# Designs tried in a protein design chat: VHH binders against F-box protein At4g00755. Part 35

Target 1, 377 residues: F-box protein At4g00755, of Arabidopsis thaliana (Mouse-ear cress) (q8lg03)
Amino acid sequence: MDFVNNLDTDTSLSILSCLDDPSDIVRASAVSRSWRQFVVKYSLSKNLCLKLFHQLSNVDHIIETSNDRNGESSEAGSSSLMDTRLLEKEHRAFALLARGCMSSPIESCIADAIRASSTDNYPVESILNTLEKRDRIGRTPSYWSSTGQHKTTVPESLLYKLIGDLCLITEVSIHPFQAYFQRGHPIYSSHYVRFRLGHEKDNSPHYNNSQDKKGEPGKSSIESNYVWTYTSQEFSMAQENRLQSFQLPEPVLCIGGYLLVEFLGRVQTQEMDGQYYICVSHVKVEGRSLAKSFRVENVDDNGKFGLKVLSYNDPKKMEEMDAEAGQDMDAEAGQSQLRNLEQLLNLLHRHPLDVVDYVWPDESDDEYAESEDEAEP
Below, E stands for the ipSAE of ESMFold2; O stands for the ipSAE of ESMFold2 at other seeds; V2 stands for 0.75 times the mean of E and O plus 0.25 times the DockQ between their complexes.

## First folded at step 14 (VHH; framework vhh_8fcz_2)

Design y3 (from x3 with S54N G55S; at its last look DockQ between E and O 0.58; V2 from the best seeds 0.00; counts 0 for: pae O 3.6 > 2)
Fold by ESMFold2, look of step 14:
Parts: C-alpha cells; sequence; structure tokens
Structure y3 (fold): chain B 377 residues (1-377), chain A 119 residues (1-119)
C-alpha cells in the first residue's frame, strides 16, 4: 500500500519524480500522511506544474482567503515554521491547479466578445455575433464582418475575454461565414489564423475595465492595452462552411484571460464592390477555466502576479454538482442555453450602463406591465 | 531583417516542369505559413498556393490544383513549388510570401523568379 514509507528518501523522490500526470501527484499526496508530507516537503506539485506550464514561474505569492480568519499569527512564527507553512500553502494551491487543469474541458472558455479590428455595418455585423453557433437567427444572418479591402494583405483580429483570468486553452474553433444570400454563396475565410493569449497592461483584480471595450478604435485599443505572452504558429484555414478546429501543439495556460484571434490573408471578394472581406459566424475556445478556484492579481511589468485561491473545492466535484443540479435536458440545447444565459449575466455584471438601456421596456411592455398589475382573485 | 529569395524560374515548353525554391531568413520560419503568389504580365498579384507552419495543410488555387505541389523544409528554411503540366497561362513572376499580422504591418515577399511557358 504505502511503499514510500518503506523506502529511503532518495529512492522515494526518484520514484515520485517520474510521475508526469498531475493527478498521480495528487493521488500520491492522498495515500498516507507520510506520502503527503514527502510531496509537500519536496514541492512535487509545484514542480510538476512548472514543468507543464512555465508561465507559473511568474507566481510571486499565493493568497488564501480561508486561512486569514483562523487566527494564525505570522509575527510569532519562526523561520523554519514559516518555511513549512509556505510549502503547505504552495502544495495546496498547485495541487488544486493541477486538478483544475485535468478537469473536463468545457466547450467554450469565452466569456465576452470585446472588439474587432474592424467591423462592417456596425453593430449589426459585430464580433458579438461570433458567440452564436448558428449562422442565422430566424431570417437574420449572424456573423462578424471586417471592412472591405482591395489588398489581400490587410489582416483582421477578434478580441475575446475568457471565463476568468486563469484558463488552460487547448483548441480554438472557427466557423467562417458563407453568405448564403449572395450569388455563388461565397465563403469569406482567411488563408491563415493565429492565436495570442495574454493580459491587460493595467490588469486590476476586479475585471471591470469595461471602458476599454467602448469608444476605442479597434486596432489602437488592442495595441495599447494588451500584452501577449503566447503567440501560436499560423494555422491554415479552409474555404469551407464548417466549424474548423485548431488544436494548439501543447495546452497553454493563459494568465490574464484574453485571447486575440488573428486572420491573415484575405481570400474572397464580394462581387458588388470587388473588395476582400473576412467574415466569421462562430468562434469557440476549448479548455478549462479555473475561475471558480483562482484569481490572478496584480500582474506587473515583468509578468509577475499573485495567485489568489478562492475555493479549495475539487473542480471535478464542482462540475458534477453543477451537472446534477441542472435539469435533465437535451445535452446540446441545454448547454447552449445555459452558456447564453451565463454570457448575458456576465455582460450585465460587466456593463451596467449598457444593460440599463437593454431592459427599459418599450410602449408595448408598458401595456404588458399594466396587465400584470391586475390580480386574479 | 526578413529576406525571401526565390529561384528556379526559366523558360519551359507547355507540358513541362519546373521547381521553384525560396530561401528564408531573418525570422522564426517554422512559426509562419508560407505562400506562393504570382503576377502574370500586366496583371495584379494572384495567390497560387499556401502551406501551414508544419506542412500539415496545403492549399491551392483552382487553376493549379493537381499540377502544383508546395513543400517546405523547416530545418533548411526553404519553401518549394513543384510545377508540372505547365500551361502558357502559368507565365508570371512567382513570389514567395509571408502575410502581415496585426502587430507587423510589413508584407514580405522576395524579388520574384520569372517563369515563362511558351512554344
Amino acid sequence: as target 1 above (377 residues)
Amino acid sequence: QVQLVESGGGLVQPGGSLRLSCAASGFTFSNYAMNWVRQPPGKGLEWVSGISWNSGTTTYADSVEGRFTIIRDNDKKMVYLQMTSLKTEDTAVYYCARYPDHYNDEHYEGQGTQVTVSS
């Protein structure tokens, strides 16, 4: 059962250091008190996380909310006791992070569509349409469109906020738009797509920098306000009306919660004006969001940040609880409706002024409100 | 300094074959997709073929599909275009190209290499 207790330290460390799967480290720490003490003492959870995601070397400190209230005195602690408590704190945080990174992927980690580098017929053909997987709602087309260009070399980009500021990203999927209402049913893809992940330059802990979303020119806002710590290779897009998936060569841990999708090389002209366009009906990002467990604080100029633990609940158990609490629905329809509602709630939370305009009723709602005031006996 | 140098063009009869080469330097070649574009006499540039960063996907204009093959060698930083069954309408200056992105406005292409298909 507990073979680590029967071995010397060097042999036990050699065996445990060969574990590559984060879940094996977590399981080893749960086998016995001796195994857990060994994993904690030699920082095996932290070191595995750093091996998988080098960005975690930028964690300056770990902040725990629950231990702040338990009357632990930091003034009275000795240097040796402080070192042990630091190792315990690191183990708890990195073990939780490892569990979160091995949780089930969600279909999309996108919380909000922020802006595009250009938009034709704003706001009708805006980036917000890319959150809808259908290319039409009723008779109305649902897509983002760039402005037209006579040169094929003018790129375009779409900027998204992810669900939380700590996400593990594995795949980006893009559905080019086919203009079913134009002669020839052209598809407005690009030759290539590229992904960038990063953070806002002035990132604050509360995620309510909504003024950057509004009023700024698309390209200028992106250049001035965001730092990209990961840039992918250039993937080929097909001129095909289908969801096209681009799996990153390795999963990428995004610190800061922003994704830029770049479209490179225009392919298709619009017959009416002879200009090249890029149009996209859907974007989704597969990965894991650690937003329920962590928050990233105070990303500085060197990329260093604080890792705040919000909850030590097991991410897999939280996923199971959410699924169990949800009604037994059609899986595709139920998940799509839940994500749409969640996106609306996130929008309401992040953009209070915009939602006030949204919820004010028109004259017919005034009449509906009058009929709702009538009580049935 | 990004540099792309094309070679391998020449005069060939219809039905003949040529292989164009492009040597790349000054950038991390394996991160970028590469393209061949051409400019027929008195006409604008037209895209011919593209290849993803890892050679996993190749794409071709309809006019050359089945006749041209794009190949890359990331170790040597080379892109090739194998052309077969050449037609007179394939006559053009051929360029190896890398497209600009959001943060790099420069479109990079070489000096070109002339391909002439004639009796």
Scores: ipSAE 0.513, ipTM 0.841, lowest interface PAE 2.3, mean pLDDT 77
Fold by ESMFold2 at other seeds, look of step 14:
Structure y3 (fold): chain B 377 residues (1-377), chain A 119 residues (1-119)
Amino acid sequence: as target 1 above (377 residues)
Amino acid sequence: QVQLVESGGGLVQPGGSLRLSCAASGFTFSNYAMNWVRQPPGKGLEWVSGISWNSGTTTYADSVEGRFTIIRDNDKKMVYLQMTSLKTEDTAVYYCARYPDHYNDEHYEGQGTQVTVSS
């Protein structure tokens, strides 16, 4: 028997809090309709998401696109019925978000290179070159270069737009540039890198035609026009001509779609002028984009925003269709499911819940969890 | 406020050993990389060694590689520089340092500790 139907609320919560296994978002096990109603009533999906990603406390409201369910567009007079409909809407959105964090494909998440804190020989050595994996195009070198500095402590930064307003970022990779055409073939790396994720300030001017590209060191508008809701630890960069990957200790949910890569500690002077430079041939950011499912709207001065649901389509179904089109579905489906489950379990084990371990709903006609036949881990 | 307090300097013979210590306070120490820099007499600051936030990577200037070892203890909020095979050119004021959080902020370093290598 379903313990939600046969037990009072406090006993059900106590039993759930004693589970030794982490809760899982996938539809691996069947749940009863009464269990689903319990999850909705006590906001268990929302609370799990808030424990995993504290930035979601800034969600002010949920926005659903056209053709919402008919009952939800009615302004019938019952406050209790409207409360139930609002809780159901929240449940759908946060359950979809949690599933997206498990099932969306891992991909490169940079959509555009926006600007650098400084650029030598603009536009030839601009941030745009960092989007290419190679350090030359034909005979022409391909890299971004800072301007020169006499002090090693003057930082530099590169600003990127991500492919969506809501991305779960796992890894940033950077390839420092080796000047193969200079005596000694120096590598213009930095001692450390640091990453920030965030959004544009609500009343910031648009940058479509800005002339901020030359910017004086330390006077760049980058810091004044963005709010950084996450700042990483400082990773050591090797003075080596290779793509260097920096795995974040935990996946980070970026709200607002901007990444800042900061370079700390200049290491290499240019022989001709004795000044320190930082040069980078490639930057790559990997994670799970939720852009097909969500949009972030109207981030205000308090950091509050609307979470707009664009589609309740199944992100795992998209991943399975891609694998089926190219390779043996059984092998790829098994490996993909294992990676997704391991990632979620790792997150749950690293961030223990104080109240209740959750089991996600697994019901047809729901848009909150993918229909799968395998058991929950 | 950020504070870095160096200690352990002194007078030592060429070929000798010395261990510098740096006590950190006023910030979340385990989030930051830490560095040793030095200022030889009449010269500017010279980067000596660095260590990542989790001790996973250590780096050294060419002039000290193989002779110096950087170590950190995140529980005690300490960073150390174990120096061996000291040379007269290692004579300097040694500073423990970290990079600032924002542009226009000052680079963070302590008051320094004097290391003098002489016969």
Scores: ipSAE 0.388, ipTM 0.778, lowest interface PAE 3.6, mean pLDDT 75
ESMFold2 (binder alone), look of step 14: mean pLDDT 82; pTM 0.840

Design y4 (from x3 with A97T; at its last look DockQ between E and O 0.59; V2 from the best seeds 0.00; counts 0 for: pae O 8.3 > 2)
Fold by ESMFold2 at other seeds, look of step 14:
Structure y4 (fold): chain B 377 residues (1-377), chain A 119 residues (1-119)
Amino acid sequence: as target 1 above (377 residues)
Amino acid sequence: QVQLVESGGGLVQPGGSLRLSCAASGFTFSNYAMNWVRQPPGKGLEWVSGISWSGGTTTYADSVEGRFTIIRDNDKKMVYLQMTSLKTEDTAVYYCTRYPDHYNDEHYEGQGTQVTVSS
């Protein structure tokens, strides 16, 4: 008998979210159609992902590669059948996303250096040099330099494109540059560094004339063309010639694939002109890229987008299938869903849901009176 | 409204010690780095010390390194500057300040606290 079918929704969600070892349920019983149907019916995969990564609230729809016939419906079929297929599609996509966030390897995530807010001696001292680990290539220095400023409060920024449209970012590392060829061997770091993650703006309705932007600082185009969905705390930089690593307090999902590194507070003047500079020899970002599984597509005027699933399998799974020779395609689809369910159960063990988090967003709601008065405990 | 209230200054002899305090309110204190700056008589502002959002990393101007210690208490929303081996050149009004956020170019300084080192 199916344990889930005999309990009300609130009790089942509470039990599922509080299990010490969810795999006991899986091991002691065959994975049943009722468990899968419960997870799908109540959108547990989607709701868990939204709890973990609020950035996913901008996902409007799911797009599946080549086999996607759900998006072609004009309500020709039953509304109940369309709802079922929509819920199943969402489950597959969000379960895969949760699995990728837990199990994809940690690796370098920078695909390209895009622009700096300023660059001295362009292009020699450009942002491209920050992709090189060394501060010298042979006898040639390798670093990015800002232009000089007389005020210490003028910030600088470096903009990078990440590998893939979905990346779970864990750590950013910065190597300030020491000018070994200048008297005193000064180090041109900043007092603080801050990180932003986000995406390009939807450019359907926006004017994009690069001729009008010629001669303007890159900082203006950065602020006008990007949306930052995450901004870190401010980390202190040491005035030391070493790679300095800044682990984010929690991993952050970047949707859209852009990283901005902001340098706050100039420290070191150049002796010749008395101006403050910021110079960086290397930037590295590490995380879990989901580029093999997902893309972001069909951005609309409101910033909502489609989450396209590229593959529910990886090369390791295909290699295992070849070794078994003649496997049924329906069996492989079923196995992939079971693996995704197993990952979801493991994630629910670590991040239990409360029944109150399951409330529909379309629920009738008056603003709650808030009178948090800290004057009287 | 962001508010920073400094206290703990006073008159002290050379070689003495003093502890400055800064009470913060009106912002999410634990997201920001915090700094001490000072203004000696008839001079401009001079950065003294900084501390990261978590308190895990501290930085100091060369003139005070080894003599001053910055600490923070995120639960109480406080920043402190422990000063030892004070010199006459440390005489100044001391301010605590938040480094400017990218979206907000405002910095908020209180009234400061006077430190006077004299025989």
Scores: ipSAE 0.032, ipTM 0.540, lowest interface PAE 8.3, mean pLDDT 74
Fold by ESMFold2, look of step 14:
Structure y4 (fold): chain B 377 residues (1-377), chain A 119 residues (1-119)
Amino acid sequence: as target 1 above (377 residues)
Amino acid sequence: QVQLVESGGGLVQPGGSLRLSCAASGFTFSNYAMNWVRQPPGKGLEWVSGISWSGGTTTYADSVEGRFTIIRDNDKKMVYLQMTSLKTEDTAVYYCTRYPDHYNDEHYEGQGTQVTVSS
């Protein structure tokens, strides 16, 4: 059924614009060539992604891995052909982004611990210890410690690099450190925690400058070198020796791959010196990484950047293939394709689609989206 | 311009009750945790109570747990401290505050409101 051809453009736009889930737009484009052409022509995938994640408005251009259609001078000088190629490229990129945001597995998203705003007994009590889940390794305690302060109002922060330039962050978890070796076994939590997501200020946002030396105290470096495009509300921390999880009110797309964890309000003094400390044994960040599909390039001073597509492979299918290497892949691949077809037909027949939201069309959907969008009457 | 205006203090007898109010303006109130701190005569500031951005989590100093209740209203941009079973040790100037951070290090406290508990 090709109902889009039988309706006028404004009616079709009204119907398709009611799709609020990016995955529904992608699946609608797989129903027929007419639906796909309509979604591409009117930029429905791009516009919905921009509605959901405002930071994507800073995408200046799309960069694809080498092919004949993305190079300068690779096509005829026709203006309508160039516009069609741009719309197809945008559709492919934003459709892939939407699928990644819905289907990529939830995983730990920290790649590296970069810097703390202060560190007592550097490097022994540095931010690097927060990557370890245990609060001790043999006889050695494993935690980050701030320097001591006489005032309760001096904040602290921990800076982390994420595993990719585009990560959809859902939850941050923090384990305050209990000094089991001190009298009274004090817990050095803070009253509140807050999270910021953003990017470096330089021209290469995926470039990690080694000049900033990981683990050293450097508040001024954090203030001068990073731009935070998202700042969370202030969550309460408990004075309890447990991993405490802070779910963001909505998932947040981090562009540029940096997380700042801020600790607000000191609670516990150390008996020996009477000063307030904040100590953390573990930090965990969970979300969906799009690192296998995208890279962010050339962030300028205005925050504009290039979105490079590394691979159009289905991120869910790639993870499943990697996990099942050497097993009966032919049987599982065949069942996956049949399941995808069944769920697509259910969409066409208006069945409940919650199970379908995480199932990608097969490779022919990508080929259908690419090859047939160049056909003009 | 961030403003915090406390009110509701006064003179009460031991065992009495008071409700303190704090009106906030000049910032996105619902993004911030809020606190009550107090300064007893001749002593430094001490933290009394805190409430998370949504109001879903409240915390109290041991000395006031069970007697004080912190409440916020994000629509009205208000935070309250309901005080009951007051003791002479609760005599202090009470301040409504939010904690500074690395990027906004201005102190945010009002004039305070005096609570005096005496026979």
Scores: ipSAE 0.613, ipTM 0.883, lowest interface PAE 1.8, mean pLDDT 77
ESMFold2 (binder alone), look of step 14: mean pLDDT 84; pTM 0.855

Design y5 (from x3 with H107Y; at its last look DockQ between E and O 0.02; V2 from the best seeds 0.00; counts 0 for: pae E 13.5 > 2, placed apart)
Fold by ESMFold2, look of step 14:
Structure y5 (fold): chain B 377 residues (1-377), chain A 119 residues (1-119)
Amino acid sequence: as target 1 above (377 residues)
Amino acid sequence: QVQLVESGGGLVQPGGSLRLSCAASGFTFSNYAMNWVRQPPGKGLEWVSGISWSGGTTTYADSVEGRFTIIRDNDKKMVYLQMTSLKTEDTAVYYCARYPDHYNDEYYEGQGTQVTVSS
């Protein structure tokens, strides 16, 4: 029997809207065919993802890499049938996004160091050195240096490309450089650091601006070529020779794959010239990359873009397959989780929120659990 | 319109205490770090103390560490500087300030409040 048929639309929506985790909506859609149809019809996976990550409001359309889906077969031009196919495509994409946000490992997310707003002794003291954890390689110091300034209020910035077009960023870490070879061993930290996440403007024939010489100074290029969809609060830095970690108050979905690290307020002068410098030995960014599942395409001047699905394979399962060849998925554990979720929803249907009596679920199979898989990209 | 208004300055003897206040308006106060800077007579501005957006981290110039305490109240949009063990060298106009960044090159400060430490 179709569980959803026993509830009106408003009651079903109220129950499902209490699921705060996007992966719980995906699991709810596996309970029965009626639940899945309800989740798809009302775009519940998409809407919950949008509630969690406002940057997704700029997704204009979903692109699937599949000639079979875009094949030569033409059905009648029914608008209601095409609407259903569009809703199913959106459901598959946002369900995959939710799964990626839960199952992708926390990892270092910097792919390349692109540009600093200024660089002393270019290219020796360039942003490229910040990818190295050590503050020296052999006898050679490893750090980025700004140019000198007499005013403490001149900021600096470092621009990085992330490992994918979609990364859920949780933490940025900065290691200020201590000039161990200068008298007094000064530390060239800044008073504050701030982070911006965003994308490159699509005003170049090459969306990835990899033709620029890596590490060249270019404050004007940063200002003119990037759009920032997230700007963090201003964090304090210590004048200490250590990796300093800055947890974002909430995880942030970076769409387009660029990070700007801003350094605000100069602290330390160099004895020789009396000017203020900012020097950094290492920058690290941690988060969950969705690069194997998604790519951003066709960013327009309004900030809208296409979300291309590269693969509907679970990122966690892909890593498990790579590490241990031939392993089967655990279908029994998956069915147990579905039964537990079904029982919870049944308890909420009978007596939501006040008093819950536990009832063992029926051992009957859920006919829709495995057949409701996402289509391939 | 960003506005910072300092108060609480005055004349005090060496070893005395004062508490400065700064009322902030016109911006999302809890997103920004806040600073106290001072201008001694005939000198340029020098940074005194800073506090992170949440108030969880405070920093101090070497000359005031251990004697001054910076505090913020995000609900009231206030920054304070509790000064103790004041020295004649602390004589200055004190400003509450917000630093420029890459895209907003305005340095915001108030009108200042005079602190005079003298016998």
Scores: ipSAE 0.599, ipTM 0.871, lowest interface PAE 1.8, mean pLDDT 78
Fold by ESMFold2 at other seeds, look of step 14:
Structure y5 (fold): chain B 377 residues (1-377), chain A 119 residues (1-119)
Amino acid sequence: as target 1 above (377 residues)
Amino acid sequence: QVQLVESGGGLVQPGGSLRLSCAASGFTFSNYAMNWVRQPPGKGLEWVSGISWSGGTTTYADSVEGRFTIIRDNDKKMVYLQMTSLKTEDTAVYYCARYPDHYNDEYYEGQGTQVTVSS
């Protein structure tokens, strides 16, 4: 606490930036009151989160419930007090977010199947069947089927709602359907699969005719009602009757809670009509849900939203989180934490945002590094 | 704008080898799987081979498996098809291609490169 007060600001930033692990900024707020005050004053937790998850640049404001404060009104009339309260509020929210992304358990993240781009024999062979792990219930087959197509180049897609507005997604798994009841037991997979993560548009049309009904096919509804803030690379699928897992190259923070699974390139014709189909028996999504800590509110036309904090632990829990990491580690948990940390470190090194300007010595190279953002298609 | 330019075709004897190249531009190449397709004389397009975005997974039609190898170089934005043990049945115009998706329904292919296997 006292050596930060005794050091120049540039020296303190240099000391913090010399930590070998970029996540140590979050832990520094737990070391002493002086280091916490410094982390808050210079927004180091917020800047770390923005470096890790570019999508958080769309957070417009932080919303706290009134019962999480000691009766203090947000309407206090002081600009100096408002600045201090804003920085403290941002620190609490983003420190909680960083902790959640590192420490929340991995779980299955699909809440509902919403819509397929097409469905043969609707509603019997609908997207809803993909929530069931088994490819049959008794003698009844359980799968989604596209409509038939004469061309191999017509894609298909499946739309899902995730369990929360804020989920860190790591892996998607897909089980193609093998028609065990047809001659030759054909497998109706696709050549490729791709994933998109995003949110509903704020001003979607609200007709009674076809809007957002579960299971009802509607490529046009998917096209018009959703904004995708992440689009994965295109993964190859095997023509094999097994659950196939696709690890995202890096964990992705989904804001707004929607997943689109795209199937590209048809492979197998049905003997009866000679048309190409895609059929899927199961879709599974794994990640870390932050739903107990956060909600997303009021996504506007520009994608800006309010980040609502549903519950805080007291400030001691954030400090204790960093202190307890070594005590909670066993061999299996330790391996998982190390892998997650390595992924986060790789993300930080790939995306050298302007935050680097705060940690470099001012006597370094006279030529400045440009900020690099990942290009959006 | 998306462009795919194939080259490297020609006349070869049965049992010979040939390497096709495809130069890609106008899109984020490393995000997309890439494919080779071919059109034999008087027939429709036939999928030959595909390669995942990273190059970690390759797939082949049964008729060419073991004889053809698909390769990509994301730094140079190139896709290659190394063909060996060529047969007269491999005679076709070969195209490199990118499949449509939900929001871009265009099937992109180049102008093609002719491969003729004849004794």
Scores: ipSAE 0.618, ipTM 0.876, lowest interface PAE 1.7, mean pLDDT 77
ESMFold2 (binder alone), look of step 14: mean pLDDT 90; pTM 0.911
ESMFold2, look of step 15: ipSAE 0.000; ipTM 0.200
ESMFold2 (binder alone), look of step 15: mean pLDDT 90; pTM 0.911
ESMFold2 at other seeds, look of step 15: ipSAE 0.504; ipTM 0.842

